# VHH binders against q9w197: the designs that were tried, part 19

Target 1, 300 residues: q9w197
Amino acid sequence: RLRLQDIPALTQDHCRMRDPAEVERIINEFVIGGPERMQIVSDFDYTITKQRTEDGGAVPSSFGIFNACQSLPENFKAETDKLYHKYRPIEIDPHMPIAEKVQYMIEWWTKSGELTSGFPFDQSEIDQIASKYTHALRDRTHEFFADLQRLGIPTLVFSAGLGNSVVSVLRQANVLHPNVKVVSNFLQFRDGLLDGFQQPMIHTFNKNETVLNETSEYYDLVHTRDHIIVMGDSIGDADMASGVPASSHIMKIGFLFDHVEANMKKYMDTFDIVLVDDQTMDVPRTLLSLIEKQHKLNLE
Key: E = the ipSAE of ESMFold2; O = the ipSAE of OpenDDE; V2 = 0.75 times the mean of E and O plus 0.25 times the DockQ between their complexes.

## First folded at step 7 (VHH; framework vhh_7ubx_2)

Design H2 (at its last look DockQ between E and O 0.56; V2 from the best seeds 0.00; counts 0 for: pae O 6.7 > 2)
Fold by OpenDDE, look of step 7:
Parts: sequence; structure tokens; C-alpha cells
Structure H2 (fold): chain B 300 residues (1-300), chain A 120 residues (1-120)
Amino acid sequence: as target 1 above (300 residues)
Amino acid sequence: QVQLVESGGGLVQPGGSLRLSCAASGFTFSDSYMTWVRQAPGKGPEWIATIYSGGSTMRDDSTKGRFTISRDNAKNTLYLQMTSLKPEDTALYYCAKEFGQYTGTLFDYRGPGTQVTVSS
């Protein structure tokens, strides 16, 4: 049996755990089960990407990458910014019921879609912008995805952002391996013009819904994999695995960066592991390493 | 019924060129995310490039600059122009259709592939 105290990556000061004994239990289950039972579900923005650069610089979101494109209409940025200021406070309001928030999120997306319609757009602009931010992935992301590929672990990037940007970054970073699937909001075109986003819409509060059931292919891939690592930077990300057909042990990893002191309790109550201002993939890699080592031993 | 059929593969010497074609039918080709992938002996499938209605993206390695993805919507045909071919480019090349909201290296449809062999 593995002891948490013997795993240096998990005993760092920035690695917080509500229940270390539970984390240790889950890790041992992962190790016993092997890579064949594992799957990963991860957010993209500020999860796979950094929350900050080494020098403290800003990292754009997937929509930020899109908004940086030069061919967008002049009023587009201004109008989308207005929507952001209107609906973002609602999204993060801790006192508003989720059911009520959902209606506002739908409204936000609807209005955003209307703004994202009626003009031509070259997606290569997204590629150009995205190419500048391949370095903005968390440290050792390449190694992390290589580990996942080597172990044959299905990996879902589940993003409420703009899928075009997400895919562009992952592909250009050479981490979109065969075992990686991206579910997100993608641009829609009609008669050569933008026509909003493809349906169904993915927003902050429906990532736990049966969106994953729409493709029999993915279901077939993961339906026997009941050990799950969930990664995210938002509270809502913790529930991404609730829509997975099979789950027996789930490790929820949360990346906490903004307002650490104010958010600590909620994150600690929501995630199994809370990583405070950790801009690396060292903890999830550590987990995979443990699984791989034991797997090799079992084969000997 | 969705169908994808690759062609244009063959044996070429190092430094040579090939143009792969993929004939598509059974769906709205012009609105689809179309992808080239390849699988070399002893290796897993790897993504090469994807083309959208409004652009394209390609992997950032030695294939970039040598390979070009394009399409003819009137002919419902996807192309991969390959130049300066190397032995390392030897693989089975697939044409694939991606889900609209689902993308990556899993595809809703894929052809049987065309073999490309680069050898002196």
C-alpha cells in the first residue's frame, strides 16, 4: 500500500487536501486497478493552460484567443465585453441557485451567438493567435499527455469555451494524441458566414449532463473505465464526471489561483486535492507515474 | 450514407511528392471538419491536418511546410499535397470526418486509407 507521506509531490505546501486519508485510499485504488480502468476529464482554460506565466503575465482564454482576431467587426469586442460584464457576475454569484443561473447562461450564449453571426471569418486567424500561446500550457503538459497516451488512458477535454481555439492550441502544441477527445463549443458557418455556435450549447452548468452520451464511440471507449481523474479551475468543473456512465473512484483536482484565501474553503469542500498557484502538471503526472510503476511490476 | 475513399498513395523515392485525394459523399462536405491522419508501422495514429469551412490547422513538426491540406467543395474532395517525402512518412494515410462539437483524434467517419511508402 502506498502512503501519502511517501509521495513528495503530494506533500508540498501548495497541495491541500480536505481528507488526506481519502486521497490515499483513492490513489491505492487507482494503482490496484491499473491504467486500463482509468480515464481523465479535464477543463481547458486555466486548467490545461496556465493561470499565469512565469513573469505573472496574462493567459487568454479560448474566447480570448478568438476575440484577438483582427478581422472581427469593430463593435464585436465591445458588445461581447458588455455581455461579459452583465452575465459573469451572475455566473459566479454564490447565492443564486444554479437553476436560475442556467437561464442567464442560455441568454448569454444566445446573445453571443447573435453577435457571432453575419460576417465572414477565416479560422486561420485563430491558428495564428493560438500559435503564440502554446507555451502557456502548464509546465510538463507535453509529458502529461505523453504519459496518458503511453498508458492508453482516454482523455476528455471538456470545455465551455470556444472549441476552435482549444483544438488549435492542443494540435499546435502536439498534445492532441489519439486518446484525446475535445468536447466544446464550435463555430458554425452558413453560406460562408459565421452563424453562431453549433448545438447543443455547453455552458458552465451543463458540463455534467449527458452531452457525452451523444456519441456511441466515446461511450464505447470509456464505459468500462470507472476510475476517473477530474481536473478544473472552477467549482463547476468538479461535477464533470457525474455524466460519466461508470464511476467507482473519482479524484477531483482543483487549481486555485484567484482570491486564494476567500475561495479556499469552497475549493477544499469541492475538490479532493486543491493546488494553490501550481502552474504545473506534476501532481496528475505523479498519479499516473504511480499507476504505471505498479502496472509494470504486475507484468513482471 | 457517409463514405470516404482515399487514393493517390504509392511508392516514391525520398524527396518525391504525392498528392492524396479523398472522395466524400453522403454528407454536406463544405460544412464539415475534414482531417488527414496517418499510421506508421509500430506507431499509433497521428494527426496531420484539419480543414474547416473557414481555414485549416496543421501539426507543428517536420510535416509543416512540406504538407498542405486543401479541398474542392464542388467535387466533394479533400486533398493532401505532400512534398520532400522522407522514409519516416511511410504510413497508411486516412481521410476522416470529425464531429462538429466533438473533435480530436476520434472521428465519426474514416476511409479505408491509402498506403504511402517512401523508400530508395
Scores: ipSAE 0.018, ipTM 0.404, lowest interface PAE 6.7, mean pLDDT 88
Fold by ESMFold2, look of step 7:
Structure H2 (fold): chain B 300 residues (1-300), chain A 120 residues (1-120)
Amino acid sequence: as target 1 above (300 residues)
Amino acid sequence: QVQLVESGGGLVQPGGSLRLSCAASGFTFSDSYMTWVRQAPGKGPEWIATIYSGGSTMRDDSTKGRFTISRDNAKNTLYLQMTSLKPEDTALYYCAKEFGQYTGTLFDYRGPGTQVTVSS
């Protein structure tokens, strides 16, 4: 049986836990089940990409990559900015109930789709911009994804951003392995022109396993995997696996960087592990290592 | 509904060339991104190249100089021109419609594949 005190990565000062005994219990359940019962569900923006870079360079969001493309209409950025300034304060409002926010998030994505319609566009523009940010992934992301592939652990990258950018970054970074699936908002085309986004439309508050089709190939990979690591950088990410059976074991890892004092209590109440200003994959990687090594040792 | 049918595989000598085709139906081909993927026995799927609706491409670095993806939107057909073939290129090659629930080599819209075998 593992104890937290014997896991150095989890005893670091920036690694915070509301209930260390619960974290310990979940880790031991993961070890008992082994890699075959594991799945990963992770956000992309500022979860797989860094929240802060060492050299002070900007890390754009997945929509930010799209918005940097040259072929966009001249007023596209101004109109997108108007939508952002209207809806972003609602999205992050600590006082508005989520049920009310959902109405505005649907409105926001609908209007964004309307703006993203009626002009030609080629994915290669996204690829060109994205190529500049393949080195802005969290430290040891390549190792993390290589371990997931080697262990056969299905990995869902679940993003309310733009999937075209997410795929481009992951593919060019050579981490989009066969076990990785991206579920996100994707561009739609009609008659050679952009036609908004493909369904399902995903926003911060509807990110959960229920958007996965039970007849999909990905569902076949994960339907027996009831040990789940969830990774995110915002409160809405914590519920990405909420549709699983009550008997499931879920470890929720939250990356906290902005407004730490104001957000600490909410993050601690929401995530099992809160990592403050951690720009690495070291904690998730430590969990994988424990699952692999201790499970194998326990069997022999 | 979506139908993808590959053809053009076969036995070739090392250093040889081969052109694969993928006939598409059940969707608006010209508005879709199309991908070639291969799978060798005992290995997982391996992404080769993607061609976008506008004709631009992205290729895996390991085959970049030897394989060329192209499309004919008038015929709803995707192609993979393979040159300088090596024994390690032996695999089942299949085409896929990309994005949505499909990303990389996990896909809901794929064909059954065509076998390419490179041996002396």
Scores: ipSAE 0.409, ipTM 0.761, lowest interface PAE 3.3, mean pLDDT 86
ESMFold2 (binder alone), look of step 7: mean pLDDT 77; pTM 0.767

Design H3 (at its last look DockQ between E and O 0.55; V2 from the best seeds 0.00; counts 0 for: pae E 6.2 > 2)
Fold by ESMFold2, look of step 7:
Structure H3 (fold): chain B 300 residues (1-300), chain A 120 residues (1-120)
Amino acid sequence: as target 1 above (300 residues)
Amino acid sequence: QVQLVESGGGLVQPGGSLRLSCAASGFTFSDSYMTWVRQAPGKGPEWIATIYSGGSTMRDDSTKGRFTISRDNAKNTLYLQMTSLKPEDTALYYCAKEFGQYSGTYFDYRGPGTQVTVSS
């Protein structure tokens, strides 16, 4: 039986928990079940990529990588900026009901697709820009993904950003192993030209079982894996695994970096583990190590 | 339904060459990104190269300079030209369609593969 006090990574002062006993209980359930009952669901932007780098360099979002491509029409960035300035305040408005926001997110998506239509585009531009940020993944991400592959743990990267960028970064960083799947918004082509984005639309408010049920082949593959680690950097990420059975054990890890004081209560209410300014994969890796090591010892 | 069928494998001497083909149907090939992957006995899958709808490519460094990915959109066919073959290139080679709803995609939309064996 593991105790939190004996797990150094979880006793650091930047590692916060509203209910340490519940975290301990879930870890012990994971150990009992072993790697074969595990799955990982993680956001990409500022969850697998760093929220800050040591040298202070910027880490663009997955859409930011696309928007930096030089072959885009000369007015493309200005037009997408107009949409951003119109819809972003609605997306983050703390008082507007979510049902009302959804109408505006559909509008934003539709208009963005119209702008992203009717011209040629080469994925290699995304690859060139993405190559600059393969070193901006959280420390020990390579080890984390190697462990997941070795243990056969299905890993879902679930992103409301641009999947073409997400895949490019992960592949070039040598972490897009066969056990890793990406669910995100992808560019669509028709007759050699961009034709907006592939269905279904993924936005802040449907990044959950609503979209995942439409990708049911993956859901069916992992449905028997009822021990889940969820990783995210925003409150909305906590719901990414909400379609699993009620009997499932879910560990939610939140990476808190911006406006720590203002956001702390909300993150503590939402995530089981809140990591303040942690730019590493050390806590998730510690959980994998415990699951593997202690499960194996229990079998012997 | 998406269907991919590889061919062109076989037994070849070290230093030899092979051209693998992948016949595609059930989707708009010219708008799709296509990938070659190999799997050696007792090892996990290894990504080799991806060719995009516009013809540009991204390749793994380990086979750089020896393997060339290409496509013929008129024939719905993907190719892998292999040269200077070595015994360590012995593997099952398969093609995959990429950038669907599931990415990691060479599991979901791939062919049965074609065996390449490099021995003296």
Scores: ipSAE 0.144, ipTM 0.606, lowest interface PAE 6.2, mean pLDDT 85
Fold by OpenDDE, look of step 7:
Structure H3 (fold): chain B 300 residues (1-300), chain A 120 residues (1-120)
Amino acid sequence: as target 1 above (300 residues)
Amino acid sequence: QVQLVESGGGLVQPGGSLRLSCAASGFTFSDSYMTWVRQAPGKGPEWIATIYSGGSTMRDDSTKGRFTISRDNAKNTLYLQMTSLKPEDTALYYCAKEFGQYSGTYFDYRGPGTQVTVSS
C-alpha cells in the first residue's frame, strides 16, 4: 500500500487536501486497477495552460486567442467585451442558482454567436496566434501527455471555450496524441462566412450533461474505465465526470490561483486535491507514475 | 457511405520522396477536417497534420519541414507530400475524417492505411 508521506509531490505546502486519507485510498485504488481502468477529463483554459508565466505574464484564454486575430471586424472586440462585462459577473455569482445562470449563459452564447457571424474568417489566423502560446502550457505538459499516450489512457479535454484555439494549441505543442479528444465550441461556417458556433453549445454549467453521449465512439472507448482523474481551475470543472457513464473512483484536482484565501474553503470542499499557484503537471504525472510503476511490477 | 482510401505508399530509400493520396466519398469533403496519422512498428499512432477550410496545422518536429498536407476539393482527395524521408518515417499512414465539435485524434472515419517503408 502506498502512503502519502512517501510521495513527495503530494506532501508539498501548495498541495492541499480536505481528506488525505481519502486521497490515499483513491490512489491505491488507481494503482491496483492499473492504467486500463483509467481515464482523464480535463479543462483547458488555465488548467492545461498556465494561470501565469514565470514572469507573471498573462495567458490568453481560448477565446482570447481568437479575439487577437487581426481580420476580425473593428467593433467585434468591443462588443464581445461588453457581453463579457455583462454576463461574467452572473457566471461567477455565488448566490445565483445554477438554473438561473444557465439561461444567462445561453443568452450570452446566442449573442456571441450573432457577433461571430456574417464575415469571412481564415482559421489560420488562430494557428498563428496559438503558435505564440505553446509555451504557456503548464510545465511538463508534454511529459504528462506522453505518459497518457504510453499508458493508453483516454484523455478528454472538455472546454467551454473555443475549440479551434484549443486544438490549435494542443497540436502545435505536440501533445494532441491519438488518445486525446477535444470537446468544445467550434466555429461554424456557411457559404464561406462565419455563422456562429456548432451545436450543441457547451457552457460552464452543462459540462455535466449528455454531451459525452453524443458520440457512441467515445462511450465505447471509456465505458469500461471507471477510474477518473478530473482536472480544472473552476468549481464547475469538478463535476465534469458526472457525465461519464462509468465511475468508481474519481480524483478531482483543482488549480487555485486567484483570490486564494477567499476561495480556499470552496475549493477544498469541491476538489480532492487543491493545488495553489502550481504551474506544473507534476501532481497528475506523479499519479500516473505510481500507476505505471506498480503495473510494471505486477507484470514481472 | 463514408469511404476513405489511401494510396501512394511504398518502399523508398532514405532521402526519397512520396506523395500519399486519400480518396474520400460519402460526405462533404470541403467542409471536413481531414487528418493524416501514422503508426510505426512498436510505436503508438501519432498525429501528423490536419487540414480544414481555413488552413492547416502540423506537428512541430522534423516532419514539419519535410511534410505538407493539401487537398483538392474538386477531386475529393487529400494529399500528404513527404520529402527527405528517413527510416524513422517507416509506418502505416492513415487518412481520417474528424467529427464536428469533437476534434483531436478521435475520428469518425479512417481508411485502411498505406504502408510507407524507408530503407537503404
Scores: ipSAE 0.047, ipTM 0.555, lowest interface PAE 3.4, mean pLDDT 89
ESMFold2 (binder alone), look of step 7: mean pLDDT 78; pTM 0.771

## First folded at step 9 (VHH; framework vhh_7ubx_2)

Design I1 (at its last look DockQ between E and O 0.77; V2 from the best seeds 0.00; counts 0 for: pae E 5.9 > 2, unsure alone 62.6 < 65)
Fold by OpenDDE, look of step 9:
Structure I1 (fold): chain B 300 residues (1-300), chain A 121 residues (1-121)
Amino acid sequence: as target 1 above (300 residues)
Amino acid sequence: QVQLVESGGGLVQPGGSLRLSCAASGFTFSDSYMTWVRQAPGKGPEWIATIYSGGSTMRDDSTKGRFTISRDNAKNTLYLQMTSLKPEDTALYYCAKESFGQYTGTYFDYRGPGTQVTVSS
């Protein structure tokens, strides 16, 4: 049996746990179960990407990458910013019921789609911008995805952002391996022009119910994999695996960066492991390494 | 049905050149994003380049100076011109049709069986 005290990556000051005994239990289950029972569900923005650069610089979101494209209409950024200003406060309102928020999110994305229509656009513009931010992935992300591929662990990148940007970044970073699936919002074209986003829309509050049970192909891939690592930077990300029919053990890893003291309790109540200003993939890699080592030992 | 068939691979000496071709059928080639990827034994797949329907391209920096992606829509054919080949370029090269949509799991929606490129003295 593995003990947390024997795992240096999990005993760091920035690694916080509500219930260390529970984390230890889950880790041991992962190790016993092996990689064949594992799957990963991860957010993208500020989860796979850094929350800050080494020098404290900002990292754009997937939509931020899109908004930086030069061929966009002159008023596009201004109008999208207006929408953001209107709907973002609603999205993050802790007192508003989710059911009510959902209606506003649908409205927000509908209006955004209308703005994202009627002009020509080339994906290469996104690629050019995205290429500048491949270094903005968390440290050792490449190694992390290599580990996942090596171990044959299905990995879902589940993003409410712009999938065109997500895929572009992952591709250019050479981490979009066959075991990786990306579910997100993608641009739609009609008659050579942008026509909003492909349906169904993915927003902050439907990530758990929209994808994990609707595609037979994905279900067939992961239905036997009941050990799940969930990673995210927002509270809503913790529920990404809630739609998995047969989950035995879920490890929820949260990345906390903004307003650490104010958010600590909520994050600690939501995630099993809270990583404070950790811009690396060291903890999830550590978990995989433990699994791999045990698996190899069992084969010897 | 979508079909992609790569050709042009072979054994070449370091510094040599090869031109790979990919014959496409079963879809509107001219409207599709096409991609070259490669995979060496024991390594994960590597993205090389993508060419969009309008002819614009995006390429990996590691091969950008040596490899050129192009297309002939009239012939439904994708090309990869490789120059200054190195032993490290030894791999199975795949032509792939790429689509941006939900549940994208790889660099491609469809790919051919691949063509082997071996660079050795």
Scores: ipSAE 0.122, ipTM 0.608, lowest interface PAE 2.4, mean pLDDT 90
Fold by ESMFold2, look of step 9:
Structure I1 (fold): chain B 300 residues (1-300), chain A 121 residues (1-121)
Amino acid sequence: as target 1 above (300 residues)
Amino acid sequence: QVQLVESGGGLVQPGGSLRLSCAASGFTFSDSYMTWVRQAPGKGPEWIATIYSGGSTMRDDSTKGRFTISRDNAKNTLYLQMTSLKPEDTALYYCAKESFGQYTGTYFDYRGPGTQVTVSS
């Protein structure tokens, strides 16, 4: 039986837990079950990508990559900037009820789709911009995804951002392995022109497993995997694994970077592990290492 | 049903050239984005290049411009021209059809079985 005090990555000052005993219990369940019962569900923006770089450079969101494309209409950036400044504070507000936030997220997505219609566009431009940010993934992301592939652990990248950007970054960084699937909002084309986004809309607060097509190849792969690591950087990410049996064991890891003091209580109430200004994959990687090593020892 | 079949691999000496082909069927090839990927034994897959439906391309800088992707829509065929081959280019090379959707896979969802390229003296 593993004890938290014997796991150095989890005893660091920036690694916060409201209920350490529950975290310890879940880790031991993961070890007992082994890699074959594991799945990963992760957000992309500021979860797989860094929230800050070491040199202080900006990391664009998946929509930010799209907004940097030069072929976009003259007023596109200004209009999307207006939407961002109106809705982003609502999305991250720690006090507004989620039901109210949902209405604003629907408004945001709808207006964004209308702006993203009626002009030609090509994926190659997103790929060109994304190539500049393949090195802005969290430290040791390459190793994390390599371990997940080696261990056969299905990994869902579940994003309310722009999937065309998400796929492009992951592909060019050589971490988009066969066990990795992306579910996100994707551009739709009609008659050679953009026609908004493919339906249905995904926003921060409807990101849950029940929206996935149950007859899909992904569901067949993961339906027996009831040990789940959820990773996110916003409160809405905590529910990405809802819809699994109540007997499932879920470890929720939250990356907290902005307005730490104001957000700490809500994050601690929502995530099992809160990582403050952690720009690495070290905690998730430590969990994988424990699961592999200790499960193997238990079988012997 | 999507089918992709690679060919043109083999044993080649360092500095040599090869042209890989990928025969495609079961979808509208001219509307698709196509990708070459390679995988060396015991390693993860490595993206090489993508060619878009409009004919533009994106290539990985790690090959230093030695590899060129192209397509022939009349023959439903994707190509990879490789030159100045090095031992580190030894890998299984496969083509893939891109798929984008709300529940989407990766470029691996529609790929061929691959063709082996071995660069050795």
Scores: ipSAE 0.128, ipTM 0.607, lowest interface PAE 5.9, mean pLDDT 85
ESMFold2 (binder alone), look of step 9: mean pLDDT 77; pTM 0.765

Design I2 (at its last look DockQ between E and O 0.45; V2 from the best seeds 0.00; counts 0 for: pae O 3.1 > 2, unsure alone 63.7 < 65)
Fold by ESMFold2, look of step 9:
Structure I2 (fold): chain B 300 residues (1-300), chain A 121 residues (1-121)
Amino acid sequence: as target 1 above (300 residues)
Amino acid sequence: QVQLVESGGGLVQPGGSLRLSCAASGFTFSDSYMTWVRQAPGKGPEWIATIYSGGSTMRDDSTKGRFTISRDNAKNTLYLQMTSLKPEDTALYYCAKEGFGQYSGTYFDYRGPGTQVTVSS
């Protein structure tokens, strides 16, 4: 019943779709199903946080927040930068098969854990630095999470970054509401010292694996919610819906900012909606508003 | 297995104080982040405070100054000191441990059965 032409947020130049008719169909399925069938699965870095600020400044990744902590060993940043420069080109290589990439991602994770071991550290350092970046979330993120809470829509923040930073930013920004769960890589401690990261490892290419415990309270909320909005900023994020127990209709929203021309075809092939240089939550919020409006009408 | 048992709840008058305890076993308590959560009848769960393995804390602003989270690693015990209690603090209070590879504001895989706090005259 809804037509894309009547939804202004979806007709903007920067809002790209390979198959507009399929997007329209999925939106109407979401509207018919209502908020009770909805769940959100979203990446954090450069998906909930901005890819650029209004003044052109850089937003640190969740690991970038950790790397800024003063108690880290000398040359910690230099060593992690060496790992990044070695493995990041592999992660984003458009030609290497994923099976080969996975072995390099395991190597990257293992070496990062070794660097992050054997010294004391306190979460409050992350909290202090994270407090500076609560303003670097996409425009209208506070409203987006408030809408999700009001509609009772479970929201999974599924991140291959550092969960200690993710949780700190979300909590201090007052958006870590009861309906939000974070699944990510968390620091592990042993006898008062860092001991790498908690297992199992999460990297870009295993975010398609089931991560919810069937006996968890969150699983009970989502196991029948088969209408899913997926949000991400990289190709690896598009398959995150495989990490939740049920799906029948999935809307995949990709935020494209870096190397737009080179990446456009791959993003268009992968995501249902590609948003170019969009630093807002306006499109996902529009989807929620359409669902809510029809839901209210049905309640009479 | 992980086991958490809360105690110290009860009936208090407005303005009163209580200290809640959480006895922990089945895991390395000193290496874990520990959290207090409450749930009032008919309401969703509400995060109160988290204490980190190193002893520092993060607290909800709405209870800041009235509630203090602490831990005794030698006794494997988590505490919540509550002062200036108000009727809106009436709830089931439970302690929680974070799960592997995940954290939630109030959806913890490992939590105790809770202890009831009732604030009324």
Scores: ipSAE 0.438, ipTM 0.774, lowest interface PAE 3.0, mean pLDDT 86
Fold by OpenDDE, look of step 9:
Structure I2 (fold): chain B 300 residues (1-300), chain A 121 residues (1-121)
Amino acid sequence: as target 1 above (300 residues)
Amino acid sequence: QVQLVESGGGLVQPGGSLRLSCAASGFTFSDSYMTWVRQAPGKGPEWIATIYSGGSTMRDDSTKGRFTISRDNAKNTLYLQMTSLKPEDTALYYCAKEGFGQYSGTYFDYRGPGTQVTVSS
C-alpha cells in the first residue's frame, strides 16, 4: 500500500487536500486497478494551459485566441465584449441557481453565434495565433500526454471554449495523440461563410449531461474505465465525470490561482486535491507513474 | 460512400523525393479539411499536415521544410510532395478527412488504407 508521505509531489505545501486519507485510498485503488481502468477528463483553458506565465503574463483563452484574429469584423470584439460583460457576472454568481444560469448561458451562446456569422474566415488565422501560445501549456504537459498515450489511457479534453483553438494548440504542441478526444464548441460554415457554432452547444453547466452519459458516443469508448482523474480550474469542472454511472473512483484535481484565500474553502470542498498556483502537470503525472510502476511490477 | 485511396508510395533512397496522391470520393472534397498522417512500426500516428478548404495549410515543424501538402479540387485529389527523404520518414502514410466538431481530435471522419513509404539506402 502506498502512503502519501512517501509521494513527494503530494506532500508539497501548494498541494492541499480536504481528506488525505481518501486521496490515499483512491490512489491505491488506481494503482491496483491499473491503467486499463483509467480515463482522464480535463478542462482546457487554464487547466491544460497555464494560468500565468513565468513572468506573470496573461494566457489567452480559446476564445481569446479566436478574438485575436485580424480578419474578424471591426465591431466583433466590441460586441462580444458587451456580451461578456452582460453574462459573465451571471455565470459566476454564487447565489443564482444553476438552472437559472443555464438559460442565460444558452442566450449568451446564441447571441455569440449570431455575431460569429456572415463573414468568411480561415482556420489558419487561429493556427497562427495559437502557435504563439504552445509554450503556455503547463510545465511537462508534453510528458503528461506522452504518459497517457504510452499507457493507452483515453483522455477527454472537455472545453466550453472554442474547439478550433483547443485543437490547434494541442496539435501544434504535439500532444494531440490518438488517445485524446476533444469535445468543445466548433465553428460552423455555410456557403463559405461562418455560421455560428456546431450543435449541441457546450457551456459551463452542461458538460456532463451532453457527453458523459450512457447514450453518448464517448461513453461507448470508455464505459469500462471506471477510474477517473478529473482536472479543472473552475468549480464546475469537478462535475465533468458525474454523468458516468459506472464510475468507481474519481480523483478530482483543482487548480486554484485567483483569489486563493477567498476561494480556498470552496475549492477544498469541491476537489480532492487543490493545487495552489501550480503551473505544472507534476501531480497528475505522479499519479500515472505510480500506476505504471505497479503495473510493470505485476507483470514481472 | 466515402472513399480515400492513397498512392505513390514506394522504396526510395535517402535524399530522394516522392509525391503521394489521395483520391477522394463520396463527399464534397472542396469543402473538406484534408490531412496527411503517417505511422511507423512501433510508433504512434504522426500528424504531417492539413490543408483547409480555402487552400491554406497547417504543418508540423519537423517536416515543414521538406513536405508540402496541396490539393486539386477539380480532381478530388490530395497531394503530399516529399523531398529530402530520410530513413526516419519510413512509414505508412494515410490520407484523412478531418472534421471539426464534437468528439473531434485525432479521430478523423475517414481515412484511407495508406501507402507505404520506405527510405533506405
Scores: ipSAE 0.077, ipTM 0.586, lowest interface PAE 3.1, mean pLDDT 89
ESMFold2 (binder alone), look of step 9: mean pLDDT 77; pTM 0.771

